# Designs tried in a protein design chat: VHH binders against Carboxypeptidase Z (CPZ). Part 12

Target 1, 134 residues: Carboxypeptidase Z (CPZ), of Homo sapiens (Human) (q66k79r27to160)
Amino acid sequence: NPAGECHRPPAADSATCVDLQLRTCSDAAYNHTTFPNLLQHRSWEVVEASSEYILLSVLHQLLEGQCNPDLRLLGCAVLAPRCEGGWVRRPCRHICEGLREVCQPAFDAIDMAWPYFLDCHRYFTREDEGCYDP
Below, E stands for the ipSAE of ESMFold2; O stands for the ipSAE of OpenDDE; V2 stands for 0.75 times the mean of E and O plus 0.25 times the DockQ between their complexes.

## First folded at step 11 (VHH)

Design d5 (from c4 with Y100R R102S; framework vhh_7nfr_2; at its last look DockQ between E and O 0.55; V2 from the best seeds 0.00; counts 0 for: pae E 2.8 > 2)
Fold by OpenDDE, look of step 11:
Structure d5 (fold): chain B 134 residues (1-134), chain A 121 residues (1-121)
Amino acid sequence: as target 1 above (134 residues)
Amino acid sequence: QVQLQESGGGLVQPGGSLRLSCAASGFTFDSYAMSWVRQAPGEGREWVSSISGSGGRTYYADSVKGRFTIARDNVKNTLYLLMDSLKSDDTAVYYCAKPRSSGYWLPFDYWGQGTQVTVSS
């Protein structure tokens, strides 16, 4: 059976894929990303200097291990989005929403808002749009 | 306008101590949790420590626990980082950081210019 034509997911953007080189996301399930990322960062230097990157690095300690590694991986999906076959892949909205629901009390407990770059509506896509589980 | 200005950095030998200061202006200082973040050469920015608006709560990265102390003077609008038992791995530019909204710890929207800390024999 011919290898199914990697149908472009409807929500995928054309992109040049590069090797994933982000320490905090080294355990991601994919090895290629693209620039700009979903936050419009255009280099590793910018990503690594960003408040979003810092947040990911601190979450584990602030939340006392709660919701790790899922939240971190969710962040990685935004900071270093999955790139395959010349297309950017977006993480699933329902995964984001589920984690938000589960993890919200932990954020509240430390007086921290749900991170803006993890806005489920803005950066995540529906299942029918060809999303993946980060 | 929010302003953050770091000072107190310098060259120190391993085992030495430094005190960093951050002068803050342009906002109600005691209403915001403040933080220190550092960036080593070739590395990403790393959270170091945070302190609540009142100073009643403090948090530290594992890498600095027991060695660093965060403090603040709300009368002087100044944030401090006392660094003891410094190691070569502590070499970095240290930034003072302010969260976007009062009552929250993260994310940071405001940064100072940073102060260089170099730990070398």
Scores: ipSAE 0.295, ipTM 0.646, lowest interface PAE 1.6, mean pLDDT 90
Fold by ESMFold2, look of step 11:
Formats: C-alpha cells, sequence, structure tokens
Structure d5 (fold): chain B 134 residues (1-134), chain A 121 residues (1-121)
C-alpha cells in the first residue's frame, strides 16, 4: 500500500468471466472478459459488427502509426473489459487522460474528435475506487 | 430521419469499373464526414474510405488505395465511390455511413441498406 493506507475496494463487480475472443484485442494483457461490456454490447457478434471495433482495427493506419498499440488497447478495455476471478475490473481514468493528452495532436492532424467511447469519465474509474492499467 | 440510399452496384468482370452513389437526406450533409464500409460474404464489416465534410481530405484502406476514389457533391447531397481495377476480393455489399456528430468519420451510427457489388469471372 502507498503510505500504508487501507484502500477502498476496487472498482469491480461480480461477473461471469469468458474468454476474450476479439482478434483486434488479442494482445491485451488479460485473457478474460465479460458481457455486457461497458458499451452494453451483449455478444461477440454485436461487438465485431460495431463501428467502435472497426475504428480500433484501423487506428494505426488513420493515425499513421502514432499511439499504437496503447490507444487501441485502451479501446479494448472498453469493448472487452478485464474480468478476473469472477469480477470485472474497470480501466483507470488517469491512463485514459494521459493518453488523450498525448494522442490528441494526432487526432487534430486528421480533424477527428477524440472518440466518444473513450470518454475518460464515463468508462474509466479513479485509482482510489480500484482500477487497472489496460 | 437520417436517410442514406446506396445505388450503382452490379455484376462486373475483373478489371472493370463501377461508380457507387449514396443519396443523403435528413441532415446537413456538408457538415459531416462520410464513409464507405463493405461486408464480404461471411465476413465482418471492413472500412473502405472516408471523406471530410468539405471534401478536402480523403482516406483509404490500404487494400483499395490507387484503385478507388471517394468523392462528394455537396450541392446534390451525394457521396460517391469510383471503383476501378476491380478484383474478386472487392465482392461485397457496400454501405454509405454517417457518424453521429460532425467531429468524426469513424465510428459511425447510420448506414443504408447497401448496394451489392459482385466481381466474377
Amino acid sequence: as target 1 above (134 residues)
Amino acid sequence: QVQLQESGGGLVQPGGSLRLSCAASGFTFDSYAMSWVRQAPGEGREWVSSISGSGGRTYYADSVKGRFTIARDNVKNTLYLLMDSLKSDDTAVYYCAKPRSSGYWLPFDYWGQGTQVTVSS
């Protein structure tokens, strides 16, 4: 523990963990996820048909190699959130905020707004509420 | 409300050409980037090309660069995809796609019924 303080319980909830089966997210640091995901998709078929997932699969080309793989993996944490030991964990807000600060110029260069499904306050939690680095 | 109607698909021989059109209504067309997306038989959706609201910027998937040209006519509210040097791998249903807000061209939230392009010998 930093400074010996007792941390509040992590930002997690009880869930059934299933194998992560998204090709674009196969290099995530975890192997299990759950449904519904943070965008309320309820199946792999729905996720794979979504334009959010399509964007992740072409980010490297759109941004000309900038922010890969970190930004793609951040999006994977929304579409396929980490599930561990029967608990889903939410990704950390500060990681999202840090990436936005670094990658925003690449989006500005192509006149594209920061993706709405990477809203750092909607889908990402604070470290004192428990979270993981995607 | 938002309406996107694709047309111009058909059967074509390898090496042939087609021009796809997408008639848009129910929104301020020139304020939005637009995209073409395709879905081959038995596969997921694949991004093909995008164009900015003004038409000043265009982007292409590597698989179609040099063969396809995206264009728009903001007077007629129409998006185009000019397809040259067609290959069997280009066989798919092609969808015209509009993003939710003017700051994006991908992800998108609106698309039409699609138009079938079939390239066969």
Scores: ipSAE 0.420, ipTM 0.732, lowest interface PAE 2.8, mean pLDDT 85
ESMFold2 (binder alone), look of step 11: mean pLDDT 85; pTM 0.856

## First folded at step 12 (VHH; framework vhh_7nfr_2)

Design e1 (from d1 with A33Y; at its last look DockQ between E and O 0.79; V2 from the best seeds 0.00; counts 0 for: pae E 3.6 > 2)
Fold by ESMFold2, look of step 12:
Structure e1 (fold): chain B 134 residues (1-134), chain A 121 residues (1-121)
Amino acid sequence: as target 1 above (134 residues)
Amino acid sequence: QVQLQESGGGLVQPGGSLRLSCAASGFTFDSYYMSWVRQAPGEGREWVSSISGSGGRTYYADSVKGRFTIARDNVKNTLYLLMDSLKSDDTAVYYCAKPYSRGYWMPFDYWGQGTQVTVSS
């Protein structure tokens, strides 16, 4: 925390961390997550049936390797948010914004809108708010 | 109201073929991308294929390229999946899915009930 104030997003005091169990997120830099996730999914069954997870599981193929693994890991931070010591952390906004800038043309090429669950202002926080790089 | 109804599933041997159908109603079918998604027991849903409203653009997951063909009939409001060279790991419930937005094929907002495909010796 070398410069300025750092702030953490609001979180429940009693968050329970569970093992991260998503195949497409097995290379995340953390091993624990919590429910509900940032999209309010409450179980692995719900996550694995969601459009959001379906997209993440094939994004590498759809974009022909562009933006992998960074974009996939960004999505993992929304579907399986980092949980550490009973606290949930949100991923950094500037990572989302940077990826959107470079990756948007690849989405346009396949007639796919930038995913709503990667809205850089809704699910991602600034460094002075206690975020991490996914 | 939007309804999607899949049919055509069944039991086949490896190397066999099936044709799936999805009857669509309650929306302007020819204005939307349509997709097939499948779910094997104990696994998450896997995207299989998508087709544009006109039928002019098609997309396939790597796991099915060269074996599956997506098609649509905009007169009958029906989506099809022709599956050839079936393998045991194609065993799943197959769902027809409608996207939220015209002109884009994800995210999905409506699903059918699914049709079971079982590939076993």
Scores: ipSAE 0.272, ipTM 0.639, lowest interface PAE 3.6, mean pLDDT 84
Fold by OpenDDE, look of step 12:
Parts: C-alpha cells; structure tokens; sequence
Structure e1 (fold): chain B 134 residues (1-134), chain A 121 residues (1-121)
C-alpha cells in the first residue's frame, strides 16, 4: 500500500508581495504581505469582514491583556502572512504550540475555542522548513 | 435552514436610544451564544456584544460598555440589543451573528442582513 506521502506544503510559496495594510497588524515585524493569504482571502475587504479579523481585533479586550501581543501577531502571520523576496514566509509551529499551551486557559474561561485559523499543524511550519518567529 | 433577521434600526439623535431585535430560526436557539457585530462605512467589522445560550454570561466591547445591553428571549427565539446614550461613532450596520459551535461564541457561521443605525444631529 503506497503510504501516500502527505507532501507537506513547502515552507515557502512563490507569491507577489504587497504592502501590509491591516490596522490590527500594523506592529508586525514585516511590511509586506500577499494575496491570497493563508486562509485564501483575496482582498483587504474580505479580510476585514472575516471572523478571524474580528477575533484578532478584540483579543486584547477578551483576554484582559493576556497572551498579547504575541497571540495577535500569531494571527497576523496567518491573515497577513509575511512576504519577502517573492516568497510567503510561514511562522514556526513551536511558537504556535507554546502559545496555545499558555493561552488555552484564557480561552476556556470565556467559552472560546482555540481559533481554527491558528491551527498549529495546518498553517505553521517546523524549524527545519525555514519558519520564522512572528 | 438557519435564518437571522435584524430589525429596529433607524435614525436617532446623539444621546438617544434604540432597541435592535434579531429573529432567529432554523436552529436550537438557546443552545448557542449569540452576538452583535457592526460595520461602519469604510471600516472593518467590529464585535459589539455576545450572550450565552442561557443568558447568564454577557460580553461587551469596551466601546459600548455601560451603554449597550445584550439580551435574549429564548421562548421567542429573539436576540436584543438595547442601545442607550448613542454616539455618532455608533453609526453602522448592525448584524446578528450565530457561532458555528454550541458552547462557544466564535467563530461565526451565519449573519443576518443587518439593520442600519444612524446617529446624527
């Protein structure tokens, strides 16, 4: 039975970089992103109307300052991924996993699930794949 | 099929009050958190308030705390937003939102068509 080698998506995808224009991610360490983002949003209008954007914008309030800005920046890495040299950069999985471990109780306390767009396995890459720390 | 229908919007002067309603159908209403979200022209969507299925837990954005009250009638399958001391910055389309999962109030999977609230002198 040929074990279908689940080809892990390459750590970096070819992309056209654009200026980062998202208020909630203005303090990101990078200035360029790309469309579509990691959630397949294709415009700022779509991003700003998304549940993901709404969540990121209120995390500070909902978690009473806990886990921020790190959690927000983690979300920014997905909603407005880093783009450099014509490539999309992916954030490190271990960073996501660490934050999930630390921040999970805060989410539980307010009856909120860990955000699906922060799935550490789906949107984040391992260190050996050339990830960055958002 | 899930349906959400907002009503109660309108034109009001600063300092005035409005009550929004959202009629819900197509799902077990009392088993879900319900939320209000608004969108001002040229702005992104903004979370306003959420209420648990039983009504025992409520959450508010800082921008509306002390002025807005979220409530629900599970017999009538209706969500409410009482808005007092309205400000010009409250001008927006207000949406009723249902979460995807029971027991959690985000992420949202259904939205109503919205109701326009305009606060102007």
Amino acid sequence: as target 1 above (134 residues)
Amino acid sequence: QVQLQESGGGLVQPGGSLRLSCAASGFTFDSYYMSWVRQAPGEGREWVSSISGSGGRTYYADSVKGRFTIARDNVKNTLYLLMDSLKSDDTAVYYCAKPYSRGYWMPFDYWGQGTQVTVSS
Scores: ipSAE 0.487, ipTM 0.759, lowest interface PAE 1.0, mean pLDDT 91
ESMFold2 (binder alone), look of step 12: mean pLDDT 87; pTM 0.878

Design e2 (from d1 with S50V; at its last look DockQ between E and O 0.71; V2 from the best seeds 0.00; counts 0 for: pae E 4.1 > 2)
Fold by OpenDDE, look of step 12:
Structure e2 (fold): chain B 134 residues (1-134), chain A 121 residues (1-121)
Amino acid sequence: as target 1 above (134 residues)
Amino acid sequence: QVQLQESGGGLVQPGGSLRLSCAASGFTFDSYAMSWVRQAPGEGREWVSVISGSGGRTYYADSVKGRFTIARDNVKNTLYLLMDSLKSDDTAVYYCAKPYSRGYWMPFDYWGQGTQVTVSS
């Protein structure tokens, strides 16, 4: 729990937490997020108009249920990042990398690239940095 | 510069049909998979359909499968959406969307202004 920590976790950023209000992420394990998100979206309106949101909303259909809900929740970790104790929590890179390996063929099958906002190197952190499994 | 212009929207009764068009310019049209996306009032944007650059592959959202047909004319740089058996739930602003990259259809970098489709008795 970041609220009990004496120092900032390496994988966390100072933030003001708000209630999570995103339908596609309603089953996330956390209830608070922050703006801007990891993609620099600053409002729900912007999020809900984004390509990222569109993808998450149809991902289950497109992949015929494969890699879900894990992949969707991975996206939620970026689109509506976890916020607790005044800190943004980042998802684990190894989780992202694992899912990419397993799910890449499903994306290829529908002529879709691995989503840029699921770049494991850019938006995800190492386990030793205090990441969480979304 | 990239331009997308939708047209063909209107008011139609349930069970009716519409044909939407999207005029594209400013890029190599046949090199990109083009999509239709819609947004109903108070809802987020919803992907509807996509067609590959050559037109050989198409995909549909479950909500429109069997009722909608996506097509393209690469000579005219035009994308189409044939909508049959329209339902009230199809009421939305419909957008033409271009992807960032050739060979893939998401994520999108350009959208048209949209055309309003209203299905009501």
Scores: ipSAE 0.258, ipTM 0.638, lowest interface PAE 1.8, mean pLDDT 89
Fold by ESMFold2, look of step 12:
Structure e2 (fold): chain B 134 residues (1-134), chain A 121 residues (1-121)
Amino acid sequence: as target 1 above (134 residues)
Amino acid sequence: QVQLQESGGGLVQPGGSLRLSCAASGFTFDSYAMSWVRQAPGEGREWVSVISGSGGRTYYADSVKGRFTIARDNVKNTLYLLMDSLKSDDTAVYYCAKPYSRGYWMPFDYWGQGTQVTVSS
């Protein structure tokens, strides 16, 4: 189609959106993401080989079904952040904080601390900044 | 620095048994949970099992539960995987893995070069 496309100048938080291709995250409510992700991974090969992704792929077994799928989808928002209309959307901090509160006993039961890559203040943003519920 | 050396792999017939070892050095072994992870040809990596620093708690992937036993010897700084009732789907390179800090058992920051396990008749 010869119809023109809308292009915006590069800016902070602008991004090129690509198809989400992580099997562990296939049930996310969005289907586009960007690289680098919030952990600075730059390709699907790097993400799929990462121990962070391996953890997300087995959380349901480790926690015996507790917190699934909410916790897995929270991790997907870090490894495959939502990309919409050329912009990266950040997941809501209060969702992360709420999940940590209700899920921490399940982590304690298996002697596992809350994952460092799910730091609610580092990777998740406030509601007044336009976050989404993953 | 941190070193993890796997051994004990080999060729075995279906239904057979094998014992993998992982010699650990360069860190306080008994303070860390330790895991086994495997990778079949052309496949992604699959977590297999984890054992707590004390050895008091163990967890297994559903694919190996009831057939594999993880163990550790904190005097010899050695991690083990005892594999029974092996089947062709267990063919993979097996890695032992150390988590990045105490209080976590994943994600990992170190693993070894791996040892090959091949199950074929």
Scores: ipSAE 0.256, ipTM 0.621, lowest interface PAE 4.1, mean pLDDT 84
ESMFold2 (binder alone), look of step 12: mean pLDDT 84; pTM 0.847

Design e3 (from d1 with Y100R R102S; at its last look DockQ between E and O 0.81; V2 from the best seeds 0.00; counts 0 for: pae E 2.5 > 2)
Fold by OpenDDE, look of step 12:
Structure e3 (fold): chain B 134 residues (1-134), chain A 121 residues (1-121)
Amino acid sequence: as target 1 above (134 residues)
Amino acid sequence: QVQLQESGGGLVQPGGSLRLSCAASGFTFDSYAMSWVRQAPGEGREWVSSISGSGGRTYYADSVKGRFTIARDNVKNTLYLLMDSLKSDDTAVYYCAKPRSSGYWMPFDYWGQGTQVTVSS
């Protein structure tokens, strides 16, 4: 009986997994990530120097603790995507959308739009595509 | 073309004060929240402070809160950072930063060349 072809989840990309080594994402539910990340960063140095990473690091201050750690972890799913079994796992779109809805007042309060790198349509996948909850 | 030019850095003793300036051009200055970011030798970039387009809202990193004051002159298209009670740990290159769009505080899409601040006895 042919060993069940590990069907690639439709939303997964083949990748080499590496150990997650990002301070702001140390509490992520996974321990392996990959390069390039979803923003096409190709090294830890680039990630850590990125303005997106800076935003995640100060978001708790800007929003006065609101929507954290969930929003930060959402960002981690993009900056240091989950990697398992040689595949990149993508976070669920509905989680992103739900969090955006809940957090919208906090962003509005500081006249800030939803971060572009947290675009739910661009970086997140539908549930039927094998997404995970970050 | 967007241009940001920092100035005002220098050598100062602990407890001293400095005023940094950032001359901005190439965009509608008052429509953007502006920020200061610093980078110490061997360290990553650290957010310092941000100010809304109108100047009505300000935010500070905990490390500088109570010591630094961010301000802006929208007529002169200039961003300021008043730094009091400077500490050795404040030694860094300080950058003026612009967000990607008028609807954002961060992340930034443009940085100046930076100005060196050195706090040493």
Scores: ipSAE 0.362, ipTM 0.697, lowest interface PAE 1.4, mean pLDDT 90
Fold by ESMFold2, look of step 12:
Structure e3 (fold): chain B 134 residues (1-134), chain A 121 residues (1-121)
Amino acid sequence: as target 1 above (134 residues)
Amino acid sequence: QVQLQESGGGLVQPGGSLRLSCAASGFTFDSYAMSWVRQAPGEGREWVSSISGSGGRTYYADSVKGRFTIARDNVKNTLYLLMDSLKSDDTAVYYCAKPRSSGYWMPFDYWGQGTQVTVSS
């Protein structure tokens, strides 16, 4: 933890950081993640079969390029959270809230509700709690 | 209890056609958007097509546009996928999928057992 964020190494309950291996998330600003992810998926097989990942992989097509790549990368931060030295980093809530405001009209145009797994309060943390901008 | 049962898969030659069916029960079928999703050997699941509850709006993945047609019969509570001009890349297990609530197209919470489509010379 060189940045002095709110996260401490969990020596007794260490999380293992693994290589990020999702093609839909290959352009994330980080290369390591952990299991379980923020949706409690415990393996790549579970993630790759999940409806959440399927949606992320086609969001650009469904929204005709609107909100790409920022919205996709926001979803990647939920399905493949950033992991550093045994610590899980959560993405910033204000980034989620800002994207929801600008992207909601695109979802309305195709009669799609804002995805439940992008709930800004459930999966995204405040700046004073040590978040990062995905 | 939500039940989704796919049928109509089989072995077909390239250029051939197939009609998949999904019998739905245990929910108010015409209130929900419905989708087809497929999984090819060694790959993750891929969204294919979706249709609104009324049938008035349809959406297709780029890989199937112009070749596949999604349809529904709200009297028989049946979802269809009409597949034309089939090619080897269409080989997959095809799943019928339902979202949790009427306000969603995706993500899906209910899946059928799938029906195998194999396109081989």
Scores: ipSAE 0.410, ipTM 0.717, lowest interface PAE 2.5, mean pLDDT 85
ESMFold2 (binder alone), look of step 12: mean pLDDT 86; pTM 0.870

Design e4 (from d1 with S54K; at its last look DockQ between E and O 0.93; V2 from the best seeds 0.00; counts 0 for: pae E 3.3 > 2)
Fold by OpenDDE, look of step 12:
Structure e4 (fold): chain B 134 residues (1-134), chain A 121 residues (1-121)
Amino acid sequence: as target 1 above (134 residues)
Amino acid sequence: QVQLQESGGGLVQPGGSLRLSCAASGFTFDSYAMSWVRQAPGEGREWVSSISGKGGRTYYADSVKGRFTIARDNVKNTLYLLMDSLKSDDTAVYYCAKPYSRGYWMPFDYWGQGTQVTVSS
């Protein structure tokens, strides 16, 4: 009986999945997340008190509706990462990079740099690593 | 060392006005966009308003648009929040917040101790 080696997706981390309970991410395509998140927050209280979460909640206003909900959902992938089958799933780097390019004028318009917690290189994975589109 | 000190809070009746101040030190004040954030009892932190380093751009939460005005005096290293037509829902601790880096509006790395604003009849 070939024990189907559950091939760990290359970019997945072992995790205990919990129900997603984050208001600003309620429309995410997934229903389970994990702690710590990609920013090492370990509870909903910490996440909700974080300035990163505040930023996500006001992006629509700051950018005058531009780049949303995609940018917000990108942030959700970091603050409340997708968890499935006991593994953390990571969003695709190319999606992040694409959004950064498209949204650059909106950020420039408000003299704001791309948020550090949306660093495409740091928190996002390549396509060959089994990433998903948030 | 970065320091932010809020003042100007108090008790006011609905429809009243307050002016909050935030004294900033320990960084190049005019190089940073500054923000006000508030936290009501039992609620999470809510962004209120932000202003660019030079003061040319301002942003407001929908809940305070038309009622609140953010301003800054870069000579005095002071951030202001003029609050008019105050409502009971404006009751909160108001914090001055600094972004972690130049060219960013958020996220914040420093907060003041906050000043209490209570709107009650």
Scores: ipSAE 0.244, ipTM 0.620, lowest interface PAE 2.0, mean pLDDT 90
Fold by ESMFold2, look of step 12:
Structure e4 (fold): chain B 134 residues (1-134), chain A 121 residues (1-121)
Amino acid sequence: as target 1 above (134 residues)
Amino acid sequence: QVQLQESGGGLVQPGGSLRLSCAASGFTFDSYAMSWVRQAPGEGREWVSSISGKGGRTYYADSVKGRFTIARDNVKNTLYLLMDSLKSDDTAVYYCAKPYSRGYWMPFDYWGQGTQVTVSS
C-alpha cells in the first residue's frame, strides 16, 4: 500500500484478519488469516471437515516424508491465506511451480495427481503483484 | 448414482476386533482408490487408511498401523477394514470414502452414512 507507484496486493484490497487456528498449519511463518479462504471456505469447521485439509494433514505419510514441510505449507497458504493489516496476500506462483517440479516424482511414485487446490495459476500470484513465499 | 453403504460396527471391549464392510455401487469400483475416514464425537474427520484400485498399495495413518488392515474385494465391489487391538480412542463413526477421480487418492466426493464403532467396557 505504500509506494512511489500504484501497488495493490493480490486477493483483495481489504479483509478482516483473524488468528490462524489450524493445527496442520501451526508452523506457518504468519499468525493471521482471513475468511473466506482461497477455496471460499467461510469457517474453521468447514475447513477442518474439508477433504482438502484432510489431504494436507496426511501428505507427509502419503509421500513418505518427501517435500515436507514445504508442500504442506504451500497448501496452508491456500486454506489459510496470510492476512496483515487488513490486507490478504496470495502466495507466490513461482514457489508453487518450483515445488511442483521438485515434488512431482514423489506424486508419480504413488500414482497421485497434483492436487487441484494447488493449481499454481489459480491460487498463486506473480511477485510484481505483491506475493509472499510461504 | 454412487452409493456407499458401511456396516459391521458395534460395541466391543478394548483389545477386541471388528470387521467393517462398505458395499459400493454406481461407479467402476476397481478403477478408484478407496479410503476409510473416521470422526470421533466433537472432533474433525481423521483419515485412517487407503487402498489402490487394484489393491496393490495400502496406506495407513500412524495411529492405526499394525492394528488395522484395509482390503477390497473387486468381485463383490466391497471395501473392508479389519480392526484388531481396538482401543478406546478408536471410538468413532467410520466412513467409506470415494475420491473424485481415478488419478487421486484424495480429496473425496462421496461418503457413506457411516457405521459406529464404540470401544468401552
Scores: ipSAE 0.337, ipTM 0.688, lowest interface PAE 3.3, mean pLDDT 85
ESMFold2 (binder alone), look of step 12: mean pLDDT 86; pTM 0.867

Design e5 (from c4 with L106F; at its last look DockQ between E and O 0.84; V2 from the best seeds 0.00; counts 0 for: pae E 3.9 > 2)
Fold by ESMFold2, look of step 12:
Structure e5 (fold): chain B 134 residues (1-134), chain A 121 residues (1-121)
Amino acid sequence: as target 1 above (134 residues)
Amino acid sequence: QVQLQESGGGLVQPGGSLRLSCAASGFTFDSYAMSWVRQAPGEGREWVSSISGSGGRTYYADSVKGRFTIARDNVKNTLYLLMDSLKSDDTAVYYCAKPYSRGYWFPFDYWGQGTQVTVSS
């Protein structure tokens, strides 16, 4: 390095932030995401064809407007996780757990189980791990 | 193996009717909610309707409510979509879909091959 810069080679960084392009998630508080998402989808075409995304697009109809938009935005954080400066942030577990407690009766009323891709311990992290509130 | 086979699509005039069928095999059909989804040219997949395993609960997208009827025959393991008052915006490939497990209506783990519905004058 002739400019006196660090001799270490650049750290490998495979994360690339891209514009969020999901209509169902257009009101998210962030504008950038990355692939693969938390469900391992690798393109917008795969996400938009997924049954997970289809569910998010119809949640307001299924739940008679209950839990909208909070539950939909929680799902958006799984399908289009926040990406910031090459870093992917996971949504906060306590937000997921709180919504599950409040929203579970609405799911019970239509005999629908809590969606597997909103598993609060699998896709959501603790506050001390740098999570965010979707 | 889980298999879903749609049929009954075709060309109809606006205002016409069609009945789609989906033959199901390889799983306990009456234990699973089932859904119809459609995909118009150049668009993503759109949910159309869902029905509980027993048939006691049905749900419809606003765009088809009052015109389409989902039904099932748990003896013949067949899902139906009765479509009335068809309009050009209903033109799409229609798929039946099985959810991952009992008690889940979404997400789907199996789809049929689809049947084409074309509404044109």
Scores: ipSAE 0.265, ipTM 0.635, lowest interface PAE 3.9, mean pLDDT 84
Fold by OpenDDE, look of step 12:
Structure e5 (fold): chain B 134 residues (1-134), chain A 121 residues (1-121)
Amino acid sequence: as target 1 above (134 residues)
Amino acid sequence: QVQLQESGGGLVQPGGSLRLSCAASGFTFDSYAMSWVRQAPGEGREWVSSISGSGGRTYYADSVKGRFTIARDNVKNTLYLLMDSLKSDDTAVYYCAKPYSRGYWFPFDYWGQGTQVTVSS
């Protein structure tokens, strides 16, 4: 609707937006996030203490530079979800699925399964739901 | 129940060495990749190193690569961290960490109480 976001996007949740303040996600394409995040973390302290955040910070090293920054940004979409106009924006499922497919060999190489908090079905939305490419 | 107990920390001068140990129990130790994580004063937790269940694969943070060696004894259910050429920036509480499930390296579901490592002249 060109007249403004009068309608809630199908995959959006009402939220209070705050400034994005997460170092590992500083290069995200958005500047606002919300609490709780998609993992129900309710503060920066909790996010930064989470093992999910630690994983994002070391993915580049573990995967020897493969699949980054895309995979990291995918994680950022979960740990610090995009917030605009009072709504949480969801990343596209097909992007997640594509990255999973492409990055599978890198994960296999280190005998690591796809991270649960990057579950494409659980945290990502379909294209028809107004998702974005993180 | 899962238990992780770190030991071996202490005060050491720059350039010195320490050996940390983590005694593990309550799970099939050799089926899990294990990790060391540290937290310096006023800083967040930082990944240090990880080792596969079999011990065949190891990974290190750039900050410790070439200086630290992660190892494990699956008979003794013990994880080790050999720390050489210690620097002041290595000062932190060091934690042993277990991942949620077999086949995962991250995220962690259990942490020990940690052992203090202080590098100071």
Scores: ipSAE 0.400, ipTM 0.717, lowest interface PAE 1.1, mean pLDDT 91
ESMFold2 (binder alone), look of step 12: mean pLDDT 85; pTM 0.863

